# Ledger of designs, part 32: miniprotein binders against q9zu90

Target 1, 292 residues: q9zu90
Amino acid sequence: MKTELEEEEEEEWRSVHEVLLIVLPYLHSLFELLSMIRVSRSLRDAIRDETALWTKLVIEPPLSSRLTDDILSEFSSKSAGKLKTLILRQCLMVTNKGLRRVVDANPLITKIIVPGCSGLTPEGIMECVESLSKNNHKLETLHINGVNGFTKQHLSALYTYLSSEGTIDLEVCPKCDEVRMIPSCSRESCNQKQRKCRGCWLCIPRCAECAVCLVGSDTESQEAACGNDDVLCLECWLVLPKCRFCNKPYCTNHSSRRHEIAITDAASRPSFECEACYYRAGTNPYEVDYQI
Short names: E, the ipSAE of ESMFold2; O, the ipSAE of OpenDDE; V2, 0.75 times the mean of E and O plus 0.25 times the DockQ between their complexes.

## First folded at step 12 (miniprotein)

Design m5 (at its last look DockQ between E and O 0.48; V2 from the best seeds 0.63)
Fold by OpenDDE base, look of step 12:
Structure m5 (fold): chain B 292 residues (1-292), chain A 100 residues (1-100)
Amino acid sequence: as target 1 above (292 residues)
Amino acid sequence: TDQERANDYLQEANEYQDEGNYELAVLMFFLALFISREHNDKTLEAQAYNRLATAFSQLGEHELAIWWYRFALDVATELGDQETIQDVRDELERIKSQHE
């Protein structure tokens, strides 16, 4: 028998379970989910047992760099075969075997987004798409920008399994005739169907922050700390925080790579150390172990 | 308004935190975060990140706290909120010093 006081306290406060049910649908990433799991055993158990939550798996920084095929398999298994959306951003350690294992276990996947997963190959992607196309199932979204080595033949083959051209984020570049992502341009004057800046990122330099084309003699570009030959327009470069040592900024998408430096002077501009500069000096003391 | 609701959630979360109910506190901070994203309210977003970081720090989840503080710092930097930037940096330094 709960005491009258316990009943009154229960009436005044929201139930953890009730609020959890409201929150769960809005969780964006595995990082948020894992954060919630670390709060309490009760939340961990509730989340673990909620299979519906695991129908969408989003792995992005800071978890991306630590995601292995085995870890991916572990998390994908929580869907009990009902995974629909798989988003892996910059998961460098994920291999074709790892992705195939997930796909084979989850035949209902409709959305695969794997930008920057350089451990994958066109052949691996093709095998996954072929597997998913069995039993009249169709993949609806395939974003594979950052998977290197795609040819026109691969693209053509993919389209045999996919219903619409809009499902793949890769196109044949009109400038180099290679299969690449064709970015949009944020410049208003370039928002025409026959824009001169229509081309892949290799053919048309673009700001990594605002996606404005950097075509023309009057466009100054600055190097970013992001790597991959990312460049910034001058406007974005000026406003983004700079590495204290190399004076290179990260774009917003790669801001998580910043190693913050304690500045003793309150008047000093926010400074960080970029990953490249930081690791020259030693190991990251802030490595988060996300192994469950 | 959704902003009012988000502020209510932040307030409620703080109350739960003060009572030691970290489960509800974190959940309510997440609700505020989600509202912020829906409305592209960067100020609210930064606050939610900062509050989550603080909550995780109080739970002894210092590694998670660091990452949430970094998210707060990124948004605060985008906003040019120097006060929040400094506060977050101070907290990061505090956490670092306690674990050295």
Scores: ipSAE 0.759, ipTM 0.931, lowest interface PAE 0.6, mean pLDDT 86
Fold by ESMFold2, look of step 12:
Structure m5 (fold): chain B 292 residues (1-292), chain A 100 residues (1-100)
Amino acid sequence: as target 1 above (292 residues)
Amino acid sequence: TDQERANDYLQEANEYQDEGNYELAVLMFFLALFISREHNDKTLEAQAYNRLATAFSQLGEHELAIWWYRFALDVATELGDQETIQDVRDELERIKSQHE
């Protein structure tokens, strides 16, 4: 049984504008926003008029390949200076100047996450962090893995602007003394504060799926289908689906590379071919044409 | 609970979609999607992606539909959900055959 009050609450949720306001804080990416714009002219106009929607700007594939400094500036300007979180994944055409322009226009940014943005340099990142540190403003998150050329001196300089250890996703590897990401290890024997497996991916062999270290006589590993000498711990290898020809699995991150095989026998279990086995047979690659 | 509300949002969104109210349908599908992400409910997340893709296909936005189906496929693959994987592949082939 519904009361009249419950009906009024349901009607509040049904108004397009009221629901949009509830949705806005949870939008993940620019792609989601632009998808909404294509639904109707009414929704497009409502989104255009709501500056609160632009407190977070997330650009990643597929849109990231089209993003220039000018386009980035255009989208970031919609925040009217209120931007808090900037996430750019694999935005190869964004340069130091483009990033600096966004930072200068948005002094309240607390999170910058720019993995794989190879057009950025350590010096450009340092300039942005320095600018944001004005007026006791605190940058809470800086993820810069994939930006080439960071040195120990760059990290030291960045730490002078940042209060908390762990704000930056890079650190000095204790094994090779290079600036790298140091994965955590979930292996129970490695839960100690002075773990022997503390080191970067190049110094410590690790499972491509779960990042546990593969050091010691009690660790076994198998090749992954992912290539580049990726390996898997036995536990992950056992549970991951395998290529029907070479018996190598993909890690979860590369699972989209599977060429799934149509089932023609109702009693047969589904299977897949990895890219290497698929192309070795000379078959045409499966292709889904994508555009946005 | 929020998860029970997410399932209710999906059901309500389906009704809006049947009535042709795509503004509310898409918004309610996004609400379900965001609740699924907040609770790390990958099954619900894949359902929401799939429903969004279908809505965009019905709107004639086939390029967007393909990408939303790919998001559904990615999560279903992570789950090992072969039924959803096959459903999404069939729909992707349908869209390609109708617009080639």
Scores: ipSAE 0.607, ipTM 0.883, lowest interface PAE 1.0, mean pLDDT 80
ESMFold2 (binder alone), look of step 12: mean pLDDT 77; pTM 0.701

Design m6 (at its last look DockQ between E and O 0.52; V2 from the best seeds 0.00; counts 0 for: SAP 71.765 > 70)
Fold by OpenDDE base, look of step 12:
Structure m6 (fold): chain B 292 residues (1-292), chain A 100 residues (1-100)
Amino acid sequence: as target 1 above (292 residues)
Amino acid sequence: TDQERINDYMQEANELQDEGNYELAVLMFFLALFISREHNDKTMVARIYLELAKLFYELGEHELAIWWYRFALDVATELGDQETIQDVRDELERIKSQHE
C-alpha cells in the first residue's frame, strides 16, 4: 500500500497550498517554520491561518536564547487552544509565568519537553501539571531535565497526576539519592551486565556526546568546550570539530556555540572558534542577530 | 527509490528557484529534507541546508541564510564531508566579500 504521501507525490502538485499542507506536519522546529514564512507573504498568510499547524511548538537553538514569555505566548496563541506538544530546549528566559500562561491557554497539551529551561522551577512545573490534570486530562510526556531543584517530594507529587513511570525523564539516582536524569549507557558491556554505571551525570562521568560511562581506569576523558565540566570519550573527541585556538570540541548539543572561521586554505580542516576563545579574540563578523 | 525521490525534489526545487518560484522551491527542498532525515542521510541533509541557505540569501534574507549555512557546515563537519564544507566556506567568503 503506497503511503498517502506516495500517492500524493504521484499527483502533479497543483498548488503551493497543497504542497504546503504536506510539508507542514514534518517541520522539526519553529525555526524551519519561521524560515518558511519569510519566503513570501502568501506562505506567511497561509501558515498563519492554519491553526492545525500550530499543534506542535518546538523552540530550540538558535531561537531559544531570544524566547521570552511574551513571544512564547504569541506563538502558542496561534494554536487557538489546540496545542498538544510543547518543546522548549534551553529557553533560559522562559519563566514559570510564561509556561503557565501557555498551559492555561492550551488545556489539551499532552507533551511538555523543557530540557535546559533553567528559568523554570519545580513549583512552576507542578502548577502546570496540576492545571493540565483538570477535566480528566493527562499529560503523557514530561521531560524536565535541566530544571533545577527537584526533590523526591516534587517527583512523588508529579506522579500523583501522571499515570506512568515513563512519563518523567527524572529519577532518583541510586548513587546520590537525588532527583536527576539517569542516562542510558551506550557501552555494550554495561548493558549486558548489571549496570554498575547506573547513576546521574554527577555521580557517573559520561561522554556528553554518546552518554557512554567513563568509569574505569582505562577510560580516558577529554574536556569539551561546552563548559559545565562536560567531558567526551576519546572516540567522540576524535571525530568532533575542535576549536582552532584551544582544540576543545563542542558536543553536538552545543554545536550552535561554534563561531565559524572562514579559512581560505582549502587544506585546513574546518575550524571554528569556541565561545570562550571568541570573547577573548574579538567580534565574529558572522554573528547573526536573528529576530523572532 | 528514496534517493531518486530526493534527487527529483532537489532538481525540481532548483528549477523552480531559477524560475523565481521561491515558494514552491522551498517546499520541494523541505520535502527532500524530510526524506533525507528519515533515512538518516546526513550528507544530503547538509546539502539541502546549503541549498536553503542559498535560496534565502537570494531572497535577501541574509541573516536567515547565515543560520542555514551554519547548519550545513555543522552537519558537513561532523561527517567530514570536505566538499560540502568547502562549498559552504566559498559561499560565506563570497558573502563576506560583498559586504566589505
Scores: ipSAE 0.716, ipTM 0.932, lowest interface PAE 0.6, mean pLDDT 86
Fold by ESMFold2, look of step 12:
Structure m6 (fold): chain B 292 residues (1-292), chain A 100 residues (1-100)
Amino acid sequence: as target 1 above (292 residues)
Amino acid sequence: TDQERINDYMQEANELQDEGNYELAVLMFFLALFISREHNDKTMVARIYLELAKLFYELGEHELAIWWYRFALDVATELGDQETIQDVRDELERIKSQHE
């Protein structure tokens, strides 16, 4: 019935399809999915046919910088109303209207994580949570750090719709009474409640990498290259790569700010320069200090 | 055992890539990636990102390849993995020189 070429191609495709079904549940982000569809038209079509498994939508850099409300609606529509998890990291062009549109089309959402989405407001978040709370549905996770302007009244209202403590990543800081993110601390003395370090980033000095508190005369810290007076505990400072000139490291989140140094010689020296040293060295080539 | 499985998937993916079976090769790379992430083996994660970048470059998807190289570079610099950093730097320079 079939030609030999058609039989061989059909068997090879069945092998690819079997592995694809194993891979799909483990895809982390939209970028990974879109990368895979660029491999071939056959793989793209197979992934499209299996998109009913799209109950999780994760958009982060690099795609997040280009995500508009319309593009967000396009991708979320692929879930056909079945979306359960929406993660938007640093999606600066998404507005309250864009988020509301997704929420209204996907009443089964239980997890919303929107760090760094500065186009969103507390009022927009409130409207989305209210919409999701209809029909006795409860949002299980709401991470909104980086959305400016949350008040105690907003937090109280949000908790009337949510299923449990710890659902929201913001709390009232016991030190400044402002609504802030309060990092956990892995320091042993804090775990044994011998040291009080419960407080926001503004009230409790913390390592920019691991968030361990730096309170007390017995803690040591070193400056990070990240700026804004960021510091690191000694343990993190020791292991992070350092700027060639100032010996300050970036925390992991800011590692993209490194200016790589071209190495044309046989050297095993550090390969990057931080922004401060890069621009200072290139900004004033005639300024030099002498000690006579 | 999972380390042996990661290595087997990586070897199979490379062989499939050489044979032109890019569909199955990319899937093998992703299988290795997911296992490596579960074990927090960031060294292997950076290596798999590098292999994905090479695969997409070979396919002519140069913008995707550059982003996968950048992902590899980010993880390698976090780790201080100079071998991977050098590999990525060499490949990015090769791309620039071939595209002029």
Scores: ipSAE 0.609, ipTM 0.879, lowest interface PAE 1.1, mean pLDDT 81
ESMFold2 (binder alone), look of step 12: mean pLDDT 80; pTM 0.762

Design m7 (at its last look DockQ between E and O 0.40; V2 from the best seeds 0.00; counts 0 for: SAP 78.665 > 70)
Fold by ESMFold2, look of step 12:
Structure m7 (fold): chain B 292 residues (1-292), chain A 100 residues (1-100)
Amino acid sequence: as target 1 above (292 residues)
Amino acid sequence: TDQERANDYLQEANELQDEGNYELAVLMFFLALFISREHNDKTLEAQAYNRLATAFSQLGEHEFAIWWYLFALDVATELGDQETFQDVRDELERIKSQHE
């Protein structure tokens, strides 16, 4: 006869499996999956036994800073060669060799999204695309912004292997003629003027938060804490948290650079010091550094 | 509504967590988190992050708990939610001092 503990584990596992099936379509990242694995042996075993969970591999902060070629190979191998989507965000330690190994082991990949993976080169990306194009297989998505050194010749060569324009997230900028990512602008007045704000981040001043262009007399901007003369439109500036000393906010993408400050007054908003103000004044003895 | 459904999941998950049923509780916290993201409900999102972090702390998974708390802290700052911000900072300080 089963004990109460054994009956509870069987009942919980049955309920856990049903909820896991509901959760599966919403899984975003490997971090979420690994978190689930750490909860119980039953959940770990359910995830291990479900090969469909491993056809999409998304690695981003915080895990991306720890990802080496060998670790990437280890996690991608869980797909048993059936990986279809590979997303690596800011995985600085991944090299061309590591990516090629995953691609060669997973010939069914249709999406490669590798923004900010500065260890990759255009030549390494081209080799992976060439490898995937064998047997008339077509890569559907290739997002490579943040990989340095793409030229017009590289784009032309990549499109000989790909099926449609718009597959690659880089274009030739109409302002500087360099291969860049061209942000879209949702401002309605720009649409009526034939999108005269079409250009890369270097050519068109844009809000660091929403990418709306900041050209012309109908715009206002404020300085961001992000550095490199980043600016924000007034709407984003008003809602973003500000440094307590210089009154400059970080955009959402740089929010991890805030040095948070505990406040005992419940009526006040949480506050922080930006890196410039924090290090100018020295280390705050009541502040802990979890990311620096 | 889906927001009412997400709040129901949080309530059920809290009861499961109090009973020690961590695996089902964590999965239901994830359901609430995913619904909050689909509707851009930052208040529910912060609550889900905080509950996940608490669950991992109770399980002794302190590295995961710290990261889930940091996600909660970031959203609490965006919302101007001083109570959540202070509660999360207190828990982060407790974990850091207890495990240094």
Scores: ipSAE 0.675, ipTM 0.894, lowest interface PAE 0.9, mean pLDDT 81
Fold by OpenDDE base, look of step 12:
Formats: sequence, structure tokens, C-alpha cells
Structure m7 (fold): chain B 292 residues (1-292), chain A 100 residues (1-100)
Amino acid sequence: as target 1 above (292 residues)
Amino acid sequence: TDQERANDYLQEANELQDEGNYELAVLMFFLALFISREHNDKTLEAQAYNRLATAFSQLGEHEFAIWWYLFALDVATELGDQETFQDVRDELERIKSQHE
């Protein structure tokens, strides 16, 4: 006879487990998953045993700045080679070596989305795509906006491995003839198939600062510290003061959120710490022992 | 409505938290969060973030609490909700001061 306590624990466990099963499919990011793991041992064990959860790895701001190659490798290994979707947004510390390690360990990846990962290079991406193209496997989605240095030759080479137009989020800009993302225009007047505003974000800057039409929701490369959806044009981004730690600027409207850093060197430009960096200083949720 | 359901989840989660059932409380807060995203309800989203932050703080997971509060701040900023923004900021300062 189970003790009343054991029965109550079992009932509670059943209820928790049932709700967990409802929640798990809706988890968006690694952070949400890791948060859930920290709630209890029971949830941790349940999540650890659910291999399906590890087939998609999503790292996004504001936590992207804390992701290293080693951490990435650690979490990608949880898929046991079954990773299908890798989304790394603005992971500045991820290198070609880090990405390659993940790709080599997970030959079934079909979706790579790495916008704003400035530590990557076209050559690194190419090596990954080449690796994934072995054994008749094909990458279905490759978003590489914000990886600098792509040439037409790189793009052409990528398309030798990737059969469908639209797999890559980069195109040859009709205005500057450079390989860039050509963002959509949010303006109704620009929703025409042959919009005059068709061009890369450099050719057609849209900025939260100047309220000019944001060309490209995915130009994440210029995230403002202001939070969600405030995309700055490069011009605004370049001229706005940037956080010393994350290199994100505030728009003028949110400049009050800056924590000014005392200038110790008269020759140094005034620097500030963004609110996010200020409060998260010394914190890294990826370094916690999750016992996974 | 889904919004009513989300509010019910928030309320239930609060009650569960008071009862010490943190596991189920957190799960219910997540459900509310997911509904908010589905409906693009930024107000509900901010609330869910704040509740999650509070829950993790109560669990002693202060690091995670900070990050959830930062999400709340971002949404509050987007909404122009100065009151929520200030409240969350004050809570962040409190957490920071306790761990310095």
C-alpha cells in the first residue's frame, strides 16, 4: 500500500507531467528550456529524457552574447546527433570552429539560421554546408544575414549545394550589386512586386531612430538595446553610443536607460552600460550545472 | 477566450505558488506566455515575464529571474508602460543589491 504521501506525490507528479507535455511543444528558446530545468529535479529529469526537445536549438538575444563555442557544443550534444534546426541569432562569440563542430556532430541539420553571428565567415559557412551536403543530405534553410564578407562567388558556390532559390536569405542587391539581405518593406506603398525600395539595408536603411521604413525585420545585425523590433539603420547605429559590453546602442528615445561609466581615460570616448548588461553582469545561465 | 484562459492560468499559477507548488505554477505561467505570443498580446506577455521572473526569484534562481525581468523590461518599454518598467527595474535593483 503506497502511503498517502506517496499517492499525493504521484498525483501531483501526474498533474505536473500532464501540463509539462502540453508546455513542451511551445518552448521557443534554449533559455526557456533551461529555465524549466532549474525549477525542479522532476522537470529536469522529464526534459532530459525527452530527446525530441533537443532537435531544435534556439539561442536569441539577449542571451546570445553569452554563448560560446563550448557551450554551444555542450547543448548541441544533447540531441545525440539528431539536431535538425539550429537558430543562433547574434551569437557574437560563436566561431567557424564552433559551428563546424555542431554540424559535424549533427549531419541531419536541415535549417541553419545564424543572423548577426559576426564571428562566422563565408568560408566557415561554406565548410558547414559542404559537410551537410554529404550523403545526399540537403540543407533546406540557410539564413546568414549579418555574416560579413559574402561575395557573389560565395553565393554561387553555396547554390551548388543548395538546389532551391530562397534557401538562402542573401541576394545580390540590385542597387549596390553586393551580396546582402534584401528586406521587405513594411510600408504599404512599398508592397508592390517591383518596389522601388528593393535593396539591401545599406542601400535602403530603415531605422527606429529616424522612423524611416524598416527595411527587413531580419536585419538583426543592428539590434538596439531598446529591445524587441527596434532596428536601427546602420547610419543611426554607427553614430549612436554603444554599450561597452554588448555593443548595442539605445535609440534617442531610450537613452535614459544608459548607465554611464565614469571615463577613467580622458582620451576614451564616453561609454555606457546598457540596462541589460548592468543587471546581468556576472550572470550566465549557460554556465549553470544543469545535471543534464 | 484564449485571453480569459491565459488570465485563468495566471491566477491559478499565483495560487499554486502560494501553496508551494512551484513546478505547476511555472508551467502555468509558461502557458500564459505562449498564449500571449500566439495572440501578439504584449500586455499579457509582459505580465507572464514578470510572473516568471518572480517565480524564479522565489525559487532562489536569481540569475534566471534577472533574465526574465529583462524580458519584461523590453516589452514594457515597447508598450510605453512606465509603471511596469519602473517596478521591474526596482525589483532588479533589489536583486542586484542582495547578491553584491
Scores: ipSAE 0.770, ipTM 0.936, lowest interface PAE 0.6, mean pLDDT 86
ESMFold2 (binder alone), look of step 12: mean pLDDT 76; pTM 0.705

## First folded at step 13 (miniprotein)

Design n1 (at its last look DockQ between E and O 0.52; V2 from the best seeds 0.59)
Fold by OpenDDE base, look of step 13:
Structure n1 (fold): chain B 292 residues (1-292), chain A 100 residues (1-100)
Amino acid sequence: as target 1 above (292 residues)
Amino acid sequence: TDQERINDYMQEANELQDEGNYELAVLMFFLALFISREHNDKTMVAQIYNRLATLFSQLGEHELAIWWYQFALDVATELGDQETIQDVRDELERIESQHE
């Protein structure tokens, strides 16, 4: 027997529009939104007319590689100046001009998260922050990891506009004195304010998957297929899928680099080939000295 | 329970899809997806991604279908779900062969 409440919920959800209004706040990315727009003209029109939905813009892979300044401007304009949250992950083609255009059109932005947007510069970010700091407005979150070229001077200048600790995801590394992201350590014993493992990714070896520090004689690390000297803790290494040829796994963030191998044998575990092995397939794949 | 809700939304979405009501079907799949994500039920997430991919394939949105299948494949691979991996690969191969 469905409860009266379940029957009422089923009856109330009969309109596409009503269900759409429930779904829209929970969308994680622009990709999901664009997917819904492709289902029907009716959904497209309904989504287009809901300006409240465009107060948060999240662009991440696979759309990131296609995002230009003009496309960014087009989507940001849907907010009618009410954009509050801008998240651009790995948007390599977005420039300072593109970001500034969005910021100027949306003076109420409180969150800017642009990790891996290598087309941006510290100066471009500074101009955006300065613009948003007008009229007693304050930016609450600024994640700029992956924007290259930040100096201590840039960071100091940003803090003149951003009064709260933790607003910026970059810090001065206590180990190398460079401006970098300092990851938290997932190890419980390291959750102290003065943890010995406090340092950037270059100074402190960490698992690429779970960010646990690999500091100490007892920490076994395994190489990842990700390149860039990415390493994995044993626990993460054990559970991640491994390349059929080199037995190296990708971290979850680089899983898209897997070349899936069509295994004709139903009994064989699905395997992938890493990019390095894939491009070497023209050369004897067995000559890779797998130093275990 | 949240699991019951997920199952109900999935069932309803499948029925709606079979009836050709793709608008309501996709919304029900998203409702199921949101609950599944909140509970970190990666198995259900992979299944929903696969269902969404199939839905878009039926709509002739082949590019979207490929992307959703890739998402399903990524999650299923992480989980070691061999059945889902094979199903998704078969569908990807089918779509790719039709567009050559």
Scores: ipSAE 0.737, ipTM 0.937, lowest interface PAE 0.6, mean pLDDT 87
Fold by ESMFold2, look of step 13:
Structure n1 (fold): chain B 292 residues (1-292), chain A 100 residues (1-100)
Amino acid sequence: as target 1 above (292 residues)
Amino acid sequence: TDQERINDYMQEANELQDEGNYELAVLMFFLALFISREHNDKTMVAQIYNRLATLFSQLGEHELAIWWYQFALDVATELGDQETIQDVRDELERIESQHE
């Protein structure tokens, strides 16, 4: 008889090999792999020899800016054709040919997640998805937000190659009829009308922080420091840190724009100035994003 | 629950790190990290990044420790946690000056 107690499971998990087998399916980010091989010879050897390790390949900033087609091929080749998940975030130097090379070498890929990879085109994505559909294989997940130029015809064609439960992160916006990302809305009143607030960011005013819609007579929007008419719901506005001069917050996504104020007194609360207040001489660092 | 699993992994990882069992400690930190990422628990993610950075600094892997501290700094900035931001910056300065 076998009893699975939490204490016994903790003792079994002290075995390096047993825990490594549980961790390995998740270790396909470059930093995670580099970290593991530097811990011990045992981990380095296990990672080097384990082709299942390369079923998921993740490249993110800041390293994504150095990822070329050749480097991508080098990492994917270690999967020996077993790559299932490919995640490339803002890999500007990856081209259609680089992606196609990976797809052709890895016919088992079920997830392609390539947000912000501006070197890719709808045609390049179509070729990859079509190639994967061979041999009774179907893609399950395709995230392509940030790749320009997708049309309704492209989406229609893409869905013929995906599995029945397959997903694409772009849709036809019911308001402007353009292919866009349609954010989810967690507002309870919108659940009563299933499609009341369905629309892209351009068509539906939404909180820049939590994406809840700001349409309706019982919602109030608050101005954000982010610019470009970005707004926040009251709840997000209340909890986000504020510029000490204009009392406007940045959303979390734009928090890097804060001009942090050094404190000398440990009792002082941290504070920042937004870019608009910091540059009070009349110059506007946001002039190129005025329309967007 | 998943939250109890995260807490258990973190406790075990910290004990293993104190014992000098870095191999198993890093594995337990990664288990906690993956669950925390799945639930978008950014506070826990920042804590785990900090622990990983400290572990690699103890191993003498200073370049790697710097990158893990930079990940912690990214998340702390996203959260607006100025105290953590300053603590991480102080640690980065110490490592880059080759001060231990």
Scores: ipSAE 0.478, ipTM 0.821, lowest interface PAE 1.4, mean pLDDT 79
ESMFold2 (binder alone), look of step 13: mean pLDDT 80; pTM 0.741

